# VHH binders against Elongation factor Ts, mitochondrial (tsfm): the designs that were tried, part 2

Target 1, 309 residues: Elongation factor Ts, mitochondrial (tsfm), of Dictyostelium discoideum (Social amoeba) (q54lv3)
Amino acid sequence: PTELVVQLRKKTQSPVQECKKALQASNNDMDGAIKWLLEKGKATAEKLKSRVSAEGIISVLVDSGSGKAVILEMNSETDFVSRGDIFRNLARDISKATLSNPISGGKLAENGILELDPTQVENIYPIKINITNEDGVAEEMTIKDSIVRIVSKLRENIVIRRASFIQPLNNNNNNSKSYISSYAHDSTSEKKDVGRLGSIVQFEYQGDCNNMNSLKEFANQLAIHIVSNSPSVVTVNDIPSSVLEECKNNNKNPESLYDDMVLYEQSYMYSPDHSVKQYLEILSEKLGIKNLSVKTFRRYAIGETAERV

## First folded at step 3 (VHH)

Design p22 (from a1 with F103I E108S; framework vhh_5c3l_4)
Fold by ESMFold2-Fast, scan of step 3:
Structure p22 (fold): chain B 309 residues (1-309), chain A 125 residues (1-125)
Amino acid sequence: as target 1 above (309 residues)
Amino acid sequence: QVQLQESGGGLVQPGGSLRLSCAASGFTFSSYAMSWVRQAPGKGLEVVSDISGSGGSTTYADSVKGRFTISRDNAKNTLYLQMNSLKPEDTAVYYCAKDRYDIWSGYSEPYFDYRGPGTQVTVSS
């Protein structure tokens, strides 16, 4: 049945020969053929999981209404796959599913961000994906199954390497307000939500801002600053003791670390005559708010093995 | 320090065949997609074919589909282009390239971090 092969190919994007085998195995039942391809995809993913997945993308997603955000690293074998809309849309949909569904477990990092186990992310249901060009009807499945579907389509090992969940601030205790910004670099889209580098920044302030557009513009620019300048901590007080000991053992002045790793001490890229800390103070006054501060941030780069802090 | 070196070009008659090779060094070859790109006299760059790092996915320009085959040997850090049924219109300098324009992402064409110096293919009687 040529028409069924064409229909199955469009729906699943699986290779033509696999579509033919699936239809033969399922006696030309479309639903059975789709299930057959998923099971074969699981077997293929299992065979491919020993392959090195060194390329990939970072996905960042903020939900301003709930005050939540997710940063995710997904790896592929090649940059050809990681540049593709199929892979990038999968990463976006995984981030959306992670943000929208209950998160249980995980480990609090030293900067207050919740680190998610990749296996927990894989078990999230539902993710809504649309791998067809025509119907536009989203299919619901676990994140794990969605990866299997895309592995079958792209024929590369695809893995979730890490994910971090930024929790909403408890604004009830100090009458503070929060804002979260994000940026992904190497994105070709205006959304700047996927790329090889990404950051999320969580801000806190008190009072009523007289120009929210200016605050949002600054927040976006600081996310870009973080991607470009790669700080690892917000303030000098956040530098780990182990880092200070390493510095001492190498006969290096601890202050030499400040410009490299401390966000607040870095020269602000959009106002280089000021440190980030100084610029936050200037902006607070200009916007009529108090104590504009960075509560936490996270920066991911493809291939980082461990968190910086 | 990325280095790409093409070989295998030459003069061939219409209907003939050539096999191009590209020796790669200075990066983890199997981790990057590779492309063959060509430029005919007085024309812009055309992406001829792409291959994923694993070799599991390939694409071809409509102008060469069914005639050219891209492949790679990751153990030898070598990229190949088998060119069959060559036409005068295939006359061009052929370049090996790391990183490519991805039609799925909307990247501006061509998107390359590095290209080799090229190898001349001339199809003429």
Scores: ipSAE 0.000, ipTM 0.128, lowest interface PAE 18.8, mean pLDDT 79

Design p24 (from a1 with S105T E108S; framework vhh_5c3l_4)
Fold by ESMFold2-Fast, scan of step 3:
Structure p24 (fold): chain B 309 residues (1-309), chain A 125 residues (1-125)
Amino acid sequence: as target 1 above (309 residues)
Amino acid sequence: QVQLQESGGGLVQPGGSLRLSCAASGFTFSSYAMSWVRQAPGKGLEVVSDISGSGGSTTYADSVKGRFTISRDNAKNTLYLQMNSLKPEDTAVYYCAKDRYDFWTGYSEPYFDYRGPGTQVTVSS
């Protein structure tokens, strides 16, 4: 009946034709129809895997209490889906689940960042989502199943393209403190942690800061700087050997790369007469701390060509 | 206020083609899945085809697979149905219909699916 189709659509938000087929296949049993749609959703997601997913969003999430952070790229076929609350909420919930649950494996990159394979992220449980609810209770499932649920609803290929986990700074044998900031560009006022470009920056310093508000303001501004100026490495010493060899092969001075790709050598956008490195030194003295430095950062842009190892 | 207006119907011979259009207004067109549904004389409504809000996914009733193509132009708030190899059995009033559910926010409309006034398709010699 029409009443059952409406009820099933409200619960699952699947298209009318699929709801009718589910009820027909289940002899109008609501629970059976829901199960049928889930299995159909898995099959649909598999069929859609070959479709190009060039649009998407970057999600950034910092847990200041634990000193952890996640940056995630999720792709959709169209910008309409990527601008929508459902897709952006999913990305946010995936980042939260990644931060909150144990992570096994991953490739350790420079400065303690753990690069996560998309399948490792997909296997995380639980993610808590509120896509289908009867009284506002969130459902728990694997990240993979949550993607299948949303693929069924939006009928587009949805992919986790990449994720980086920023590990807490090891302070046991370092006389160091840390702070992490993030920025998402082209975000909304309701979801400032999701946008088309994003950055996370982890700071290290020694001593007691005399003004944490000033440090936090700077940390946020440097995250914006990183998004805007697109550095690839923190210091000159971090430039990959392959990049230096390419520069040599093209008979070009390596110093020509500094302003383009080295964070510390860039003119700081909130104090253009200083490099980022010089401004860190000035701020360290002003705040009464020692060796304020960037331990690591990540910058994601949709469709970016990454030269990172 | 949701408004849907179909056009492009008419009389066509078996094996012929028609292209239907539906102009939509009063809602965020790209946020909703859309459907083409039809009703033959003396029969109930049949869902012919569905399309997602983005246009990235489509489905078709078995009776029209390989012959009909649904599409949408979100910049123009317009839904289309290209009908090829038409059969006498395709004779019906064709309606475009808005899904109740907003894909972006998850909001459900308080009322049932909305349909336009329809456009008549007659496949006859």
Scores: ipSAE 0.000, ipTM 0.131, lowest interface PAE 21.7, mean pLDDT 79

Design p25 (from a1 with Y107F E108S; framework vhh_5c3l_4)
Fold by ESMFold2-Fast, scan of step 3:
Structure p25 (fold): chain B 309 residues (1-309), chain A 125 residues (1-125)
Amino acid sequence: as target 1 above (309 residues)
Amino acid sequence: QVQLQESGGGLVQPGGSLRLSCAASGFTFSSYAMSWVRQAPGKGLEVVSDISGSGGSTTYADSVKGRFTISRDNAKNTLYLQMNSLKPEDTAVYYCAKDRYDFWSGFSEPYFDYRGPGTQVTVSS
């Protein structure tokens, strides 16, 4: 039995005493012991759900081949956990699993972003995770079970707070092309897709670009601009009616909001003499393309509340 | 306006210690996270360590974890890196870098990858 405890601990990274209890409860059956530990972890996660999870990370992931992207916020109780590789790797693997597997349901926003309920993300299967460094063999499980396993290991409340899925643009009818860029701020050189703030930007254009490297550089820089300047809408016409009504009720000109919340009206940080809209027009001409535009974007920051109302 | 000036580099034997300092001016020091970044000959930039504006949160590259300690004195606008158990592979120019993100205002300055001129650390017998 000592050998079974060692094997179970290597597979699950659960505490030795919990592994012993699991094996005793399952009459030394490995599969039963694994199930016991998952159930124990679920009970522990339930007890911890009331604890405040104010720390965390933002994960951004783009699949250039399919034109899909995911932005995800995961929270932990402490910054010690959120800065650790285990937590960051979990967030990254959750984003990968969300991008790679079918998604059922979700709330479709006007500009093609699918807002995902945390429960929808939790139900995705499979996520592939490596809990040990000694074997390179990934374990497959639901995202929910992967969180439970890490909660059991770290003894903190770990939650998915929000996620957005960016769907591919339909290029067949408009003969247009798309490109998606992303940026994670406060990331490491080894994990550039995980940080404390993140953005994803979906572009559309027509024609054949004469310099794709220049377009990609701009797309990356605009993702940085979005993190830094925190716009909430692409164009003036996208400002919610509720925001416009609030301005009128406070006797303020809606144009006073443009620099703060409208991406196209903001001074472009890499060419400050131009607005983002003006720079898109200049770049379109230089690259030999037409109608280079931002179709959608999302910006996440840890602990950020939903925009007004 | 933003100025960063590193000091404290030099020649040291393997196993020795050095303390780097960075004097910062031209911005609200306590509002920005700060980093130490290094570049070994013929290699790219490596972020060695980060510290939050308050000093309450720190990170370290795996290559230096347990050997280096980052700290800051917000009253003196000074960032420090205590380097212990130095190895030949720690030989590099060390740069003090201002984060682009202002913790309190939420603003970043992407135009400027603000690093000082650097201070040379050479670990050799």
Scores: ipSAE 0.000, ipTM 0.105, lowest interface PAE 21.4, mean pLDDT 79

Design p26 (from a1 with Y107W E108S; framework vhh_5c3l_4)
Fold by ESMFold2-Fast, scan of step 3:
Structure p26 (fold): chain B 309 residues (1-309), chain A 125 residues (1-125)
Amino acid sequence: as target 1 above (309 residues)
Amino acid sequence: QVQLQESGGGLVQPGGSLRLSCAASGFTFSSYAMSWVRQAPGKGLEVVSDISGSGGSTTYADSVKGRFTISRDNAKNTLYLQMNSLKPEDTAVYYCAKDRYDFWSGWSEPYFDYRGPGTQVTVSS
């Protein structure tokens, strides 16, 4: 069955010894051997779940046609794996599958962002992956099974840490228009869709923009600003009452939080004599539109949800 | 081990030009995005321009668009900022900055993990 081992290895990229065992366990049935390898990979992934996965990648994806976006954090054990094409492409493909197959059971946060349970993301089908890098040889499977396949190939624990889905704006007769920008910081690539830091920003405005290229350029720069300055909320009114109460209990001036937490109150990185709010007003007038505003944003950094020891 | 050294600053009249250089060592230069950041007297840091590791992607602050050009020579491990049509408002210390990847520390400055000592640019009539 040397020929079958060669064929199975080509299809799965599994080690020769594992392919031999799979074929022996399945009486040389190719489909049975593929299933055997998948189950073996699941057992390996389960065993590796306790390993620390502190490195990783943020993936951002915008579908301009539908007005939807996804931001995703995936973790690996080492920086070497997270910087590799196999891992980066898996993150991209997971984001694409998540965007195409929205989860109905996600937890709705304020501002219309849907926080996705990693376990529910894992159950999404289909994800299309190409393990062999051959044109036209794509396999369909659940996101969880795709992770198992890549864990078997890379021999590291791989975890979906978190994901958020940005929903399209409702048309409520406001004649409102939407634009979404994203930025992921990756020094090794011109693509701005995966990196160690990422943001997605959803804008709303009314009227006809006289220069869409200028609006898009600003939207991209604000995504970079958000990555760099790490705001938590859009406006002062969005600061949680618990944060204000803690500030009062610690005898701190609430206004001291504005530069750290509130996007609109931050000095705009590309025009620091203006706050972000002031710059939005200036740009609205320049572009001939009304009420250019940030409806929502999300910013992810690798490791920020991990407990520091 | 990481070292960044700026040069090319000086006194220049309004409407004049300067070219800043940053010599980098101690890391794989072509693998990191680089930025020029400035600090005017009594003000905070402003990112004036950034460039991707390959040099194919650049951004500029509104205050310098059309006047400044960022570039890099990866063979020489050198970053450049060509500054044309200089204004008094461009007076600042200019810093060369390497991208930051520290996931456990809070942000003290916008996303760069190393900054050079700076070079003074003074635009005065």
Scores: ipSAE 0.000, ipTM 0.221, lowest interface PAE 16.8, mean pLDDT 80

Design p27 (from a1 with Y101F E108S; framework vhh_5c3l_4)
Fold by ESMFold2-Fast, scan of step 3:
Structure p27 (fold): chain B 309 residues (1-309), chain A 125 residues (1-125)
Amino acid sequence: as target 1 above (309 residues)
Amino acid sequence: QVQLQESGGGLVQPGGSLRLSCAASGFTFSSYAMSWVRQAPGKGLEVVSDISGSGGSTTYADSVKGRFTISRDNAKNTLYLQMNSLKPEDTAVYYCAKDRFDFWSGYSEPYFDYRGPGTQVTVSS
């Protein structure tokens, strides 16, 4: 009879030998054993920080009502961990907590995107994670403590690599409306909210749309386009001066970069005879709205160097 | 139905080595932590070692730490136990066991499910 070990393992999903040690160290006190495992997990996480975490998932989450969104990369050492529902659900819970608790601090990027410090994300409390299965009870903890719990279970380096918070547009100065779409590519799931590639796209338009379902369908398709075609900037005017200097130094025409890096200049994958810019103009007329435009986007890929738009 | 079939046991002299294998079927092997459990003559079951579904985490009983190594090949649905520096006290029937947690789905089952007949390890001169 190892009933306490069974119950502790059910709550924490820690290895059986670690559960035994925790209970011995805490005189069979369940709460003390849980605390012991958390402290040990913190020590383990510190020791594992130098290990390469090149696998992982991208999580995308949009709150259409408030016009805000989050894109998050979490990394693990192995593909098997990143494919697991517990790891993926943790990423979903972290994205949801981040969206619900907007961080006032953060490095402001272009067009109202906040680049979040991973340590600021880690300090968000509470999140609810489901690490107990039989009772179905979710526990509240900080994001950092939830990661420590998973590190203790898996003995892999688990990190929040990067996160971006998309702020709502200010609609008063030009009577504009906004819409945000997202897409994460996962060949094994229909949810499209986690995967190895993800994007978020923020749109602005004026007037009353005559068919919101058509606008939403297009917005989703453009998020897919961005995942597939990997633009870096929205318009030619957004190309960084450093990129233009490299073209100058190599005697290359900057226009050679347009198809690779400028969203508006790319052939639109759902209407290849049109550029993305041309298709936005056609759709604006069809939907009875004005100036349908992309204000900003973010595209994350596992193993990619972090980028700023 | 979960099926676990152990192999690789035998007679070995003190200080020798053996490698045990467990062929698993009837469940998603990579989703479950696995354990090696043994029963010495006249004694109860002892958990020797466990390994997470991914193979990224392992633990060992103090009695075997530094001598035994647990590993798994998820492509072959096979669990292994490399036993080095064997002692007479390691004489036991060795069973492989499936953990009650499906790590990927979070589903809970009975703690251990010993479905195999075990494999006898005898360490003597």
Scores: ipSAE 0.000, ipTM 0.144, lowest interface PAE 20.6, mean pLDDT 78

Design p29 (from a1 with D102N E108S; framework vhh_5c3l_4)
Fold by ESMFold2-Fast, scan of step 3:
Structure p29 (fold): chain B 309 residues (1-309), chain A 125 residues (1-125)
Amino acid sequence: as target 1 above (309 residues)
Amino acid sequence: QVQLQESGGGLVQPGGSLRLSCAASGFTFSSYAMSWVRQAPGKGLEVVSDISGSGGSTTYADSVKGRFTISRDNAKNTLYLQMNSLKPEDTAVYYCAKDRYNFWSGYSEPYFDYRGPGTQVTVSS
């Protein structure tokens, strides 16, 4: 009956014809019809899995209360889909769910950031997510099922490519404080946390800051600097040995890498006469705090990472 | 061209009061947070207080909290600092400073610690 079709459409946002078929196949059982639509969506996702998903968005989210942040890449086949509210809202809801639940697996770097590369990203699939339904009410499902649902609606290969997570400071830290900032570039006014480029940055310092607004503004500006100048490491000591070996094999001076890839050695965009490191020292003194430093950062651009062997 | 001009400083007895003013021009005043910054003889710069572009949010250094009040009149492009219960340690040159962040556009200007020439406040020992 038409009443059940309307109800099913509201719950699943599937096309009317598909809702009719689902109800017919399930003998008008609502739960069976929902399951039928999900299975059909899984079949569609499997068929599209081999298609190239080169467009997409970078989602950034900071949870100041828990001291956590996430940066996540979600890809679509076309930019029309990635610009849409359905796609962008899903990316934000996924980011939110990952900060509210434990993350299994991944690679933990020395600086405390947790990485899920393309081979590990499925570790978040079992996590429960709250999606706003057509009535404006949160509906619970797995991240996996939310992707299946959106693939069925949009008929494109939609993939979560990778994610990185900033984690809280250790309980044993001697009076160290943390501040986290983020930036998304090419975002809209309605969704400033979603764009085509993004960064998350964790700061650490000791003492009582005499002007938190100045610290917050600097933190926001450094997130912008990171997006614009694309460093890959915080300090010279963080340069991978493989990069140093390649430099040596090509008979190049390692110092030529510093301003290209080392955050601390880069000319600070908002004070170009200073390196980022020098500016951190100056600001630390101005704010009455000690050892203002970048503990970790990540910078994502759509499609920049290749599949790892 | 951004211009900031402080006034209202002078010599005052301990426990007295002064009201500082800062006349701003060359930018959309209501779009930027503003600060009062001071420098005591032989000391570094200290941020005393800041106020959001709308005037809805203020912060104060612990050393002046409860004694100083920051305010602004966006119609007159003027920032104020009401200083009560002044102490000898409040003796300093007081500077009006424009923040880097544009509230309405969300745009952050390249770092430029822009401040006026300052006004001297001397609390008689």
Scores: ipSAE 0.000, ipTM 0.095, lowest interface PAE 21.6, mean pLDDT 80

Design p3 (from a1 with E108K E109S; framework vhh_5c3l_4)
Fold by ESMFold2-Fast, scan of step 3:
Structure p3 (fold): chain B 309 residues (1-309), chain A 125 residues (1-125)
Amino acid sequence: as target 1 above (309 residues)
Amino acid sequence: QVQLQESGGGLVQPGGSLRLSCAASGFTFSSYAMSWVRQAPGKGLEVVSDISGSGGSTTYADSVKGRFTISRDNAKNTLYLQMNSLKPEDTAVYYCAKDRYDFWSGYKSPYFDYRGPGTQVTVSS
């Protein structure tokens, strides 16, 4: 019946002909038709898995109340899809679901960031998606099923390439406070939560800040600095031993790496006569706080993973 | 086909004022954040100020806070930088930049397509 086809299309955004087939296969049972479309979508997604997904977006999301954050890379075959609202909103909803449903068993990196396996992210339930522009009802499903649904609609291979979870600081120190900033570069949006480059920065400080707006402004500017200058580590002492060995093997002075790799040693882009470390010290004094420091950061760029090569 | 053209630079005495303009074409101006960046002789690029596409959000380098004001006229596709209380340290070539990412992905290898040719500002006697 026409009425059921219209209803199913509004819920799933699937093509009209597929909605008709789903309803016929399920004897006009709406839930059965939704399940049929999902299974059909899984078959389509499997078929497309071998296609190269080199375009995409980075999604960043901070929950200031809990002190948690997520950075996520999602890939599509074309930039047309990755610039579209359907794909962008899916990435945002996946980040939100990941932040709200902490995963156990992720790999803990040296800087305390939890690296999430894409399969673990896919198994998260629930994600709430609304893939209709007709004010359809939000549906709850696994992240994997949400990707299948969007693959069916967009006809491209869509993958979660990587994700990192920034854990809240364990405040065992009575005077320790934290702040997290994020930035994703998107020239078409004011929200700066999705783009081709993204960063998240976790700060720690002690005492009572006399101007939180100034601290927040700096924190946002440092996230932009990290996106632009691509550091790998916070301090000189964080440089991996393998990198230092490579310098020795090539007869290079390790100090030649500082400007490229070490956040604290980089010329601060908003005050180039100061290093990032020097500027943190100046700002600490100005704001009446102590030991303003970067606890950790993560920077993602589309196409920088080894698996893409 | 992005085109940016800066104007308004010149020689000025310390304490003086200048207003820079950037005429933009080839893209939907109101949809993109815009920046003013500068390069002093023998120095690297410094981001002076950023403004969102709507004009609702602005940022400033610490060196220019309280002295410079960034603004835009989306109806005229024009970006402005009002520079007051100029100091010798402000001497630089000033560039208008579209899409901060495109400009800064070129930080290690600058792209000319996303910034204009620049306008020279000299603050001295």
Scores: ipSAE 0.000, ipTM 0.240, lowest interface PAE 13.7, mean pLDDT 80

Design p30 (from a1 with S31R; framework vhh_5c3l_4)
Fold by ESMFold2-Fast, scan of step 3:
Structure p30 (fold): chain B 309 residues (1-309), chain A 125 residues (1-125)
Amino acid sequence: as target 1 above (309 residues)
Amino acid sequence: QVQLQESGGGLVQPGGSLRLSCAASGFTFSRYAMSWVRQAPGKGLEVVSDISGSGGSTTYADSVKGRFTISRDNAKNTLYLQMNSLKPEDTAVYYCAKDRYDFWSGYEEPYFDYRGPGTQVTVSS
């Protein structure tokens, strides 16, 4: 019947022909038709997963109250989809769900970052998503099911490519304080939370800061510096041994790598006469704090290979 | 003000081919799914084919699957229907139709039947 097709389409946003088939297969039962469309969506997502998903966005989200953050890459087949609000809001909601729910498992990387398997993110419940755009209407589902729903609407392969969870610092032993900043860059975005490039930076310091606004401004600027200058490690001591071996084998001085890949050794873009390390020391003294340092950072770019540490 | 204008209909013999076009204006074409809908003499409306805003997804009625191909050129704001192996049963007025759902923002427009005036396809010897 036409009225049921209109109602089902409003709830699911599926094409009219699929809604008709769903209602026919379920003897005009709305709940059965919704389940039928979800199952068809899963089959469609499975068929599409072999398609190249080279476009996408980086989502960054900081929970300053708990001292944790997440950086997430989601891919789509086209930039048309990745620039749209539906896709970007899904990425934002996935990041929110990842921060709001317990994380079990994941691979601990250097500096305490927890690398999450895409399947671990997909299994998080609940994500709250408003698929119909009606005020106050939100559905709870697994992240995987939310992706299936959006794949059905957009009809592109949508993939969680990677995610990193930044854990709170253990401040008890050192009387340390922490601050996390983030930045996502996109010429079409007014917010700093999604874009084609993104970074998250976790800071540690001791003492009472005499000007938190100055600290926050610097932290935000360093996140921008990281996006722009693409370091791969914080300090010289963090350079992988494999990279150092390659330098030795090619008779190159390891110092030639410093400005390219070591955050602390890079010329600070907002004070180019100083390295990042030197500027941290200057700012520490100015703010009346001790040992302002970068504990960890992550930088994601769409299409980036995993050649960075 | 949404405007849709079909063209390309005509008289064709069984087994022949036609290519229908629909020129769209008054809305952001790439943000909406589009459909071809037909009405045969003495029958109701039948949705023949749907295409997503990006063009990445298509569906077809069982009666035309394998014979018809829907496509769109978002740079030209134009929807197409390539009709091959035409049968007398395909005789109908063909309409292009705009969806109410904005694919980009997710906003669903208030009800309105956005169809063009239609183009006649007659399949006869």
Scores: ipSAE 0.000, ipTM 0.265, lowest interface PAE 15.0, mean pLDDT 82

